VH-VL binders against Protein broad-minded (TBC1D32). Designs and how they scored, part 21

Target 1, 124 residues: Protein broad-minded (TBC1D32), of Homo sapiens (Human) (q96nh3r1119to1242)
Amino acid sequence: GIHPVYFCSTHYIEMLLKAELPLVFSAFHMSGFAPSQICLQWITQCFWNYLDWIEICHYIATCVFLGPDYQVYICIAVFKHLQQDILQHTQTQDLQVFLKEEALHGFRVSDYFEYMEILEQNYR
Short names: E, the ipSAE of ESMFold2; O, the ipSAE of OpenDDE; V2, 0.75 times the mean of E and O plus 0.25 times the DockQ between their complexes.

## First folded at step 14 (VH-VL; framework fv_daratumumab)

Design w06 (from u03 with light chain S92Y; at its last look DockQ between E and O 0.90; V2 from the best seeds 0.00; counts 0 for: pae E 4.6 > 2)
Fold by OpenDDE, look of step 14:
Structure w06 (fold): chain C 124 residues (1-124), chain A 121 residues (1-121), chain B 107 residues (1-107)
Amino acid sequence: as target 1 above (124 residues)
Amino acid sequence: EVQLLESGGGLVQPGGSLRLSCAVSGFTFSDYAMHWVRQAPGKGLEWVSAISGYGGRTYYADSVKGRFTISRDNSKNTLYLQMNSLRAEDTAVYFCAKSWRYGVWDYFDYWGQGTLVTVSS
Amino acid sequence: EIVLTQSPATLSLSPGERATLSCRASQSVSRYLAWYQQKPGQAPRLLIYKASNRATGIPARFSGSGSGTDFTLTISSLEPEDFAVYYCQQYYSYPLTFGQGTKVEIK
């Protein structure tokens, strides 16, 4: 079975993504897999192999100091970062491979603090 | 269609100030980092400054740090570069450039035509 | 900062010939390298990203290769409109840096 925490997180991710990044949400739907699956992979692995060590530390610190909900907000932020790439890889039908194998180059957790605060205010 | 249009360039004396603007259209402005890149006459390209999509983070080349300030107004789809304490070596065409992603450390998929800044006594 | 050195400084060729441009990084930039084309009085245009991916609308005669420190931009058969200055740019780490450019001119 799915752990209740994961269940709640998956629905929350799907809801936020649909609201905030509808094109990305549609891209996932078209590709036939759930964005929450990717998020859970990121979270479970603590973004290992996706972020560099400094950004992993920033991710952890953010979640520790601002709360576990920021795991979801960071995932949404990452999708925002990858929005253009996601749309392109949807067209080439290799979105899943892209998301599973490519590092999140250029993503800085600190760049998204303002955005994540907005998410928290709107969806908490 | 993505469009970037720089303005505000002109002739200024050393030590003077100038504010450049870049009006953008054709994409969701706040979703992407924006950059200023300059090119001295007859020279190559030099990265100057970058700002994250929501403006929370800014980055500067050492050559302009402390003198230039990058900012953006997402409600107006406009990027700015406030240039203070201008020097002769700041003379260049200044391009605004769109990042491929929200992230700053990326390539530039679109460029404006640039605006000329001439610093001379 | 990561220094990018392009060679040659000038490449004189005729239409139809193959152009090979080099960009060498002072340290590894993985595949985070882009190539741009700039014509006189115009804005740079993105040609290649991530070392080997052609940007949208870029003709197939343009190709990029390399990883780490050594990169190459190849124009398989020069068209008249391809005579321009070409720049490489790394986006691996701060600060973003460009090569000094290679001018491809008509022989």
Scores: ipSAE 0.882, ipTM 0.945, lowest interface PAE 0.6, mean pLDDT 95
Fold by ESMFold2, look of step 14:
Structure w06 (fold): chain C 124 residues (1-124), chain A 121 residues (1-121), chain B 107 residues (1-107)
Amino acid sequence: as target 1 above (124 residues)
Amino acid sequence: EVQLLESGGGLVQPGGSLRLSCAVSGFTFSDYAMHWVRQAPGKGLEWVSAISGYGGRTYYADSVKGRFTISRDNSKNTLYLQMNSLRAEDTAVYFCAKSWRYGVWDYFDYWGQGTLVTVSS
Amino acid sequence: EIVLTQSPATLSLSPGERATLSCRASQSVSRYLAWYQQKPGQAPRLLIYKASNRATGIPARFSGSGSGTDFTLTISSLEPEDFAVYYCQQYYSYPLTFGQGTKVEIK
């Protein structure tokens, strides 16, 4: 079965997404695709195949220096980066394919530091 | 309805300064990076500067580094460009432009109508 | 810096004709290329993003294609309002750059 920490992480991701990015939350809800499914894939692969090497290093450094909950904040920042793309792919009903197969072009961890600090301040 | 409205252009002497503003409405300002793009009379488009949605990252074309400063005030929905040590080559229409996404490495889905800066004696 | 070279510099055509505009990058930009239209005295208008996706409200006569270094904007049947200057822009890497423009003018 599903580990209790996994259930808490799923709820936390959903809560944070609903509060911060309500349109993205609605897109996942309408698509029936859980946000935690893609977040766990990104985190467990350390964004391999999604980010270039330099940005993977920024991800790892951020989590080491600022704490492991930044794994979640980085995922929320990625959803913020992709917000308009997610809305488009909800309309075309291919959201899951898009999120699993598309590179995260234009996403840099450093561009989202101030946003993630706000998330930490409001939700940690 | 998305609107971007530049202001603050005018005639200045070489070495002078101007501050451009871009008032925005119709979207959540802090969710998107913002840019300045300029066009000299009769010439093409030149990217000038960019700023991330919360303002922590700024970027400049080499031609303006050290002279221009981009900033934003998200509480006032306003983007700024402080231009110092102006040169004749800075004469252009200055457009503000909105990124599609939060990050700065992007295309621009909305543009303002521009404000003219003329640097001349 | 990635240099974008557009050709031809000027394209003289009549309404109803097909326009084909080229943009070549000095190194690969994958599909991260946009096209803009600019009419005299106006701001640029986004036409195409990600090489081939039409922006909201852009007529079907506009289409984009290409990847890597070679990109094309096609206007299948020119309307009077399509006579303008067209710019390509890469957003693959810093700094962001534009092509020099292709002017589509009435013959």
Scores: ipSAE 0.276, ipTM 0.774, lowest interface PAE 4.6, mean pLDDT 87
ESMFold2 (binder alone), look of step 14: mean pLDDT 93; pTM 0.950

## First folded at step 16 (VH-VL; framework fv_daratumumab)

Design y01 (from u03 with light chain S93E; at its last look DockQ between E and O 0.86; V2 from the best seeds 0.00; counts 0 for: pae E 4.6 > 2)
Fold by OpenDDE, look of step 16:
Structure y01 (fold): chain C 124 residues (1-124), chain A 121 residues (1-121), chain B 107 residues (1-107)
Amino acid sequence: as target 1 above (124 residues)
Amino acid sequence: EVQLLESGGGLVQPGGSLRLSCAVSGFTFSDYAMHWVRQAPGKGLEWVSAISGYGGRTYYADSVKGRFTISRDNSKNTLYLQMNSLRAEDTAVYFCAKSWRYGVWDYFDYWGQGTLVTVSS
Amino acid sequence: EIVLTQSPATLSLSPGERATLSCRASQSVSRYLAWYQQKPGQAPRLLIYKASNRATGIPARFSGSGSGTDFTLTISSLEPEDFAVYYCQQYSEYPLTFGQGTKVEIK
């Protein structure tokens, strides 16, 4: 079964993504898989296959110091970072492959602190 | 249609100040990092500065750090570059460039036509 | 910083000929390299991103290849409008850097 924390996180991710990044949310719907599935993969692996070591440390530190909810906010931030790429890969029908195999180059957790604070204020 | 239009260039003396503006349209301004890239006469392109979508993070080339300040007003869809303590080597056409995504470490999918800044005594 | 060195500095060719431009990085940039075209008095235009992906609206005669430190921009058959200066740019790490450019001129 799915852990209760993960279950709550999946609904939270879906809700936030729909509200914050409706085009991305729509892209996932068109592609036939849930964005929360990708997020759970990222979180479960601590982004090991997607971020460099420095950003992984930033991710962990953020979650430790600011709370576990920031796992969700970081996932939303990553989708924001990938918004244009997601739309392109939706058109080429290889979105799932893109999200599962490509590194999150250029993503810096610190660049999204302001955005994540806004998310926390609005949704926590 | 994405449009980037720089303004504010001109002639200034060494040690002087100048403020550049870049008016943008055709996309959601706050969703993308913006950059300034300059080109000295007859020379190549040089990255100058970057700012995140909401303006929370700024980055500068070592050559301009401490002298230039990048900022943005998302309500006006305008990017700015405040240039202080200008030097002769700052003479260049300054381009406004749009990042492909929110992240600053990326390529530029759109550029403005640039505005000329001349620093001379 | 990562230094990008383009070669040759100038490439003189005729319409219809194949153009091959090189960009070498001082250290690996993986595939995080872009190519731009600039004509006199105009804004740079994105041609290639991620080393080999053609930007939207870019003709098929433009292609990019390479990874790590050695990259190539190829124009399979030059059109009159292709005579311009071409720049490579890395976005692998801070700071963002450009090559010095290659001028493709008409012979």
Scores: ipSAE 0.882, ipTM 0.945, lowest interface PAE 0.6, mean pLDDT 95
Fold by ESMFold2, look of step 16:
Structure y01 (fold): chain C 124 residues (1-124), chain A 121 residues (1-121), chain B 107 residues (1-107)
Amino acid sequence: as target 1 above (124 residues)
Amino acid sequence: EVQLLESGGGLVQPGGSLRLSCAVSGFTFSDYAMHWVRQAPGKGLEWVSAISGYGGRTYYADSVKGRFTISRDNSKNTLYLQMNSLRAEDTAVYFCAKSWRYGVWDYFDYWGQGTLVTVSS
Amino acid sequence: EIVLTQSPATLSLSPGERATLSCRASQSVSRYLAWYQQKPGQAPRLLIYKASNRATGIPARFSGSGSGTDFTLTISSLEPEDFAVYYCQQYSEYPLTFGQGTKVEIK
């Protein structure tokens, strides 16, 4: 089923976030905003309105050619990219507004390929 | 708390080589992109090179492409700049700088003290 | 590449006066602009990021404003330690670029 697959990916995102980016995980915990909430929005929309067109194409191609688990790795890479922004916006309402409304400035999929390969090697 | 310490500057003849190091502490090194920024005597700041947190992506200003190589050793918390085929125009103080984020397209929240490279006959 | 032009090149003022420094970009950088202070013999230090956010430990007399192509750094009342060179830097796109600097000096 389509919805249970999304639930499993969301669970895995939270596990990886806790292991890889504990400060980010703690910031979400303190804010009362679940990381899975924004990840589902990003994945479901294929990052529409968050990435420019060329980066959306890179995202789609990465997931098609390297496998759907790269949706998870890309979300973790986005959290790594935003780590300092997230720590700054730890207030509950401000963090959620920031993540839902702001473009992912400076995020380039290719800059994170090495990191995502490490995630795949360590957590596959 | 955060410290960036450059070393390896000195006097070198045109066409020569020099390797700069930047030792870091006070943050998780692999979480952040690192940069070299230089400043010629009496001049402004010029971005030189950047490297991603795990080192898989490197970027260079056009003026140094093919001559300079940025690298990092995350186990030693050290950033490097290998400078080959040096020219008089490369004379500058070289700063290492930490990106605010993992990504390279960012501002620099911490800077080292700089190390002077002089290229002169 | 995005060229940043700072004006004036030199700003001669006395302690207690208000300083207004301009940075203009050759194309829009949105709000992705930072300001640095550099004193003689020292590394630059971050003052302002994202056009208007003060960095940690920066006194309230420093403020930034602007978006797009026109940006301003304001020092509301100059202190003796504020006489230095100030640089703007864009981080909107490759390559990263700096303005040429504005020197704030004693009149």
Scores: ipSAE 0.249, ipTM 0.768, lowest interface PAE 4.6, mean pLDDT 87
ESMFold2 (binder alone), look of step 16: mean pLDDT 93; pTM 0.949

Design y02 (from u03 with heavy chain Y32R, light chain R31K S93D; at its last look DockQ between E and O 0.77; V2 from the best seeds 0.00; counts 0 for: pae E 4.4 > 2)
Fold by OpenDDE, look of step 16:
Structure y02 (fold): chain C 124 residues (1-124), chain A 121 residues (1-121), chain B 107 residues (1-107)
Amino acid sequence: as target 1 above (124 residues)
Amino acid sequence: EVQLLESGGGLVQPGGSLRLSCAVSGFTFSDRAMHWVRQAPGKGLEWVSAISGYGGRTYYADSVKGRFTISRDNSKNTLYLQMNSLRAEDTAVYFCAKSWRYGVWDYFDYWGQGTLVTVSS
Amino acid sequence: EIVLTQSPATLSLSPGERATLSCRASQSVSKYLAWYQQKPGQAPRLLIYKASNRATGIPARFSGSGSGTDFTLTISSLEPEDFAVYYCQQYSDYPLTFGQGTKVEIK
């Protein structure tokens, strides 16, 4: 099976997010919680509460075939997908609720393959 | 300020080809999925095609699949729609629409004014 | 595809009156429903997203409600500038689809 990336991934997630999505990174700081906490929740749950079955399969397949580092890249991709929503919910001060309770609607792993490849090239 | 400006519309014969462009400004183009939505004269809105932010994925309505090709040049902040094998039923105003997020299955927070495509013999 | 059916086709009202527009989906779209306003010769304008959230700059007299298959756009008190065609759009599943539109015209 896929070995989850936990402790080593936290700093990696923070670093990548800061570099790739600085506004999102700042939004988390203003909201008072770490983006890695959300990512770990996603990864630990294998996105069961956030993605539909097809996308979960895509997630798993991606990690299996391309490597466990893609767990992190997918998290960054999800933040990219949610960038505008994150900024909006930061203003309404309900970002944590949004990220923990809302499904990742419209997110398709395949849509972000090119982006994740760029991440891999730059950070792996 | 977000702006979307379509161009390339015109009169074309059935079976002909046409290429539409949409110049965008006011946002990071590559961060958003883009769409084409058309509206036949006196009719409603019909989704035509979508493309992901980096262009890696494209989606088409069944009515245009195999004939239309959506593409983008992020270096030029321009969205394109190559329309081949045009039919009379393709006659419509074609709108460029911006997704709220990167994902294509979304709502459209901004629209262009559209460009008219008329397919007639 | 998910078919959206709007009703009525035409709604004739006077300024100051309440407008209630319906959008019914052939299957559940959860809350992933948007409303647009379009005036003649103009681009559509986003009014409501996620069934009930007003877009930025949209007056408070516009409100959306509903979930699943039945949705409603309400204009509490029509202003002269509100007479237009209104479309609902689902973004729950492929392909994206619109309702056929409701024309709100002046009585």
Scores: ipSAE 0.818, ipTM 0.926, lowest interface PAE 0.6, mean pLDDT 94
Fold by ESMFold2, look of step 16:
Structure y02 (fold): chain C 124 residues (1-124), chain A 121 residues (1-121), chain B 107 residues (1-107)
Amino acid sequence: as target 1 above (124 residues)
Amino acid sequence: EVQLLESGGGLVQPGGSLRLSCAVSGFTFSDRAMHWVRQAPGKGLEWVSAISGYGGRTYYADSVKGRFTISRDNSKNTLYLQMNSLRAEDTAVYFCAKSWRYGVWDYFDYWGQGTLVTVSS
Amino acid sequence: EIVLTQSPATLSLSPGERATLSCRASQSVSKYLAWYQQKPGQAPRLLIYKASNRATGIPARFSGSGSGTDFTLTISSLEPEDFAVYYCQQYSDYPLTFGQGTKVEIK
């Protein structure tokens, strides 16, 4: 048993990304690959193929105790983690392949807790 | 051009304190984790401490935990290491190092020149 | 803590020779291993990240390979500038650790 989690809104993800990481937003739009596509894959799988078990537990606990909007905030934090790499992968095929591979190494939920709290304060 | 410039090293007695600083330029400082790595004379590299880009998460090697405090001032583009209760074993060149990403568990793409800390009577 | 053991401790070679440096981890680090070069009185310089990717500006004679626990840095033909100490570093898990170094020196 895992706890129920909130499903992402495609509009909400794109709005936050445009406001917080405009260069990443532009890279996705130039590529024609929607940010919500990869976010849905990450969330639907509970990051199973992307994070180790301890970090999956941190993700689940964060969403359970801090609220379902944190599913969106963690996706924005992942894009911040990957910002430099995403800017290097501006072609659609290249960007999609990169994001579906093991790209999230070095991402720890706890490293982005302060950032996600700021997102909640500013965009809730 | 990325630059990392350490300062604040010197001679100090055991039990004393020093504050190191690292002035940075050439990148968006708040987007990157920062580290301190030290090297005792004639020895290898030892990771000391790390801080996330907004400063909300700090990490320490067991050898310095409780004695050293890492901090950053993003408005001044400056990283700090406050070193208290210094021991002879803390004698080393201290390097400032930059992560590739915001997160701490990463490799270091740029290093400063280092500043020497000597702890002796 | 993941211990990285480098071998040999010292490698004595002449310019033009091939250098092969090993780094072995006490547990799997997947591909999350970097290599650095350090010359006397200087800061380390990144050579290789993610086991096999050359950093910006690193000559093609440097190559890295391996995954899991066993990693190799190869210098295909030593130049005079390549005589230095080389360190591996894992970034798979806390705490970040370095190997003890391999000194490549002129015979």
Scores: ipSAE 0.278, ipTM 0.780, lowest interface PAE 4.4, mean pLDDT 87
ESMFold2 (binder alone), look of step 16: mean pLDDT 93; pTM 0.951

Design y03 (from u03 with heavy chain Y107R, light chain R31K S93D; at its last look DockQ between E and O 0.90; V2 from the best seeds 0.00; counts 0 for: pae E 3.8 > 2)
Fold by OpenDDE, look of step 17:
Structure y03 (fold): chain C 124 residues (1-124), chain A 121 residues (1-121), chain B 107 residues (1-107)
Amino acid sequence: as target 1 above (124 residues)
Amino acid sequence: EVQLLESGGGLVQPGGSLRLSCAVSGFTFSDYAMHWVRQAPGKGLEWVSAISGYGGRTYYADSVKGRFTISRDNSKNTLYLQMNSLRAEDTAVYFCAKSWRYGVWDRFDYWGQGTLVTVSS
Amino acid sequence: EIVLTQSPATLSLSPGERATLSCRASQSVSKYLAWYQQKPGQAPRLLIYKASNRATGIPARFSGSGSGTDFTLTISSLEPEDFAVYYCQQYSDYPLTFGQGTKVEIK
């Protein structure tokens, strides 16, 4: 099976997020918690309760067939998906609650394949 | 300020082809999914097609599948809709609409003023 | 596809009156329902998202409620500029669909 890379993923996520989504990265800084904490929660739970079963399967399949680095790329893709929402909830000071309690509605792994390929190409 | 400006509409015969364009400004184009939504004269709104931010994924309504092609040029901040094999029922004002996010399945926070496509013999 | 049915088809009211518009979904869309306003010759404008959240710049007299299959758009006190056609739209599932619209006209 697939094994999460917790420690390496933490630093990698922080680096990629800062580079790819600087506004989101800044939002986390303002909110006082690390984006990698959220990502580790997603990865540890295999996105259970955040994605529907079909998308969870797509997540797992993607990581199995394309490599474990895609755990990080998918997290970045999710942050891209949530970018505007993250900025809004930063202003209302409820970002942590939003990220922990809200499902990732509308996120389809397949919609972000091209983006993730670009990430892989640029950061592999 | 966000601006969406459609163009390319006009009169075309059944079976003909037409290409619509939507020029955008005021936001990072590639960060958002874009949509085409049409409205027949005196009728309601109908979703037609969508494309993800970088164009890697496209979606179509069943009524236009196989005939319409959505595309985008992010370097030109332009959305396109290639319409082939046009039918009378395709007559409508075609709006380009901005998605709230990179993904397709969300609300439309901005709309263009639309361009009229008339399919008639 | 998810069918959205709006009622009534036409709502005739006077300025200052309360308007209540209904949107019913053929299956649950959770809270992923938006409302739009469209005036003649103009593009639609987003009013409400996630069933009850006002979009940026939307006056407080507009409010949305509901979840699952039944949704309501309320205009607490109609202003002259509020007479228009209103559409609901679901983004819970493919394909994206709209209601047929409710026309709010002046009595």
Scores: ipSAE 0.895, ipTM 0.949, lowest interface PAE 0.5, mean pLDDT 95
Fold by ESMFold2, look of step 16:
Structure y03 (fold): chain C 124 residues (1-124), chain A 121 residues (1-121), chain B 107 residues (1-107)
Amino acid sequence: as target 1 above (124 residues)
Amino acid sequence: EVQLLESGGGLVQPGGSLRLSCAVSGFTFSDYAMHWVRQAPGKGLEWVSAISGYGGRTYYADSVKGRFTISRDNSKNTLYLQMNSLRAEDTAVYFCAKSWRYGVWDRFDYWGQGTLVTVSS
Amino acid sequence: EIVLTQSPATLSLSPGERATLSCRASQSVSKYLAWYQQKPGQAPRLLIYKASNRATGIPARFSGSGSGTDFTLTISSLEPEDFAVYYCQQYSDYPLTFGQGTKVEIK
């Protein structure tokens, strides 16, 4: 269901983030803002107001064709996309505001397929 | 300290080939898209090609598509541009540039100093 | 392809004067526009990104404004090191494109 899958995905997101992007994980820890808070918002809204329509369609299609675990991999890919921005905004103490307002410009799901395949291979 | 160092430029005949390299240091290479941008003598900047952080997606300007191939070796921290079927209009200084993000469509926060490619008989 | 047209082609100014450089896009690029400075024999240097944000280490005399199709780079009081060529670049969509440049030279 929605809630049991949601809980498992949230924990998995934080585990993968710590393993794959430890500086980003550390930035969230120092800020007191949990990565799962923004991932929940992204996933629950299907990235509405974060991605343009065509990329939302790519997100949905990816999860349908490659499986629901790709919701997690896409979130990690988004953090990889934003890595340098997250580190910059941690320094200015506005990380939560930045993430909730970021339109994810330049994020194309297809640009991250190879990375997400590596995540699937390594962490499935 | 972020450093980008191009090499492999030189004089080549029309129709010839050349392979450019860009050695990088000071950042985790696979986290960022990389680009080639060129500048003909006395002219402006022209975007040439881009590659995503893990190399799964490549992009080319129409003027070089089919003739140039961008690639990267993340284990060697090196970006490449294979240039085939070279023409006089390919004469330029070629810069490698680092994207701000893993994705291609962003600003370039660091540039190399460039390597000159001259295509002439 | 999104064409960026810079104007004027050349600005001849004295140190201490204000420089205003224009960049017009053929289609909306939202705020996804950057400005670069290039001196002879050097690589470009990022000045402004997302239309108005100064890059790290760029002096406050550089400012950018605009959105959509019309963008401006302003140098509030020119210093000797500011005489260079300036390029705008859009990163809104494929392919990435640059303006043709505006040369700021000593009058």
Scores: ipSAE 0.378, ipTM 0.812, lowest interface PAE 3.4, mean pLDDT 87
ESMFold2 (binder alone), look of step 16: mean pLDDT 93; pTM 0.942
OpenDDE, look of step 16: ipSAE 0.863; ipTM 0.940
ESMFold2, look of step 17: ipSAE 0.350; ipTM 0.802
ESMFold2 (binder alone), look of step 17: mean pLDDT 93; pTM 0.944

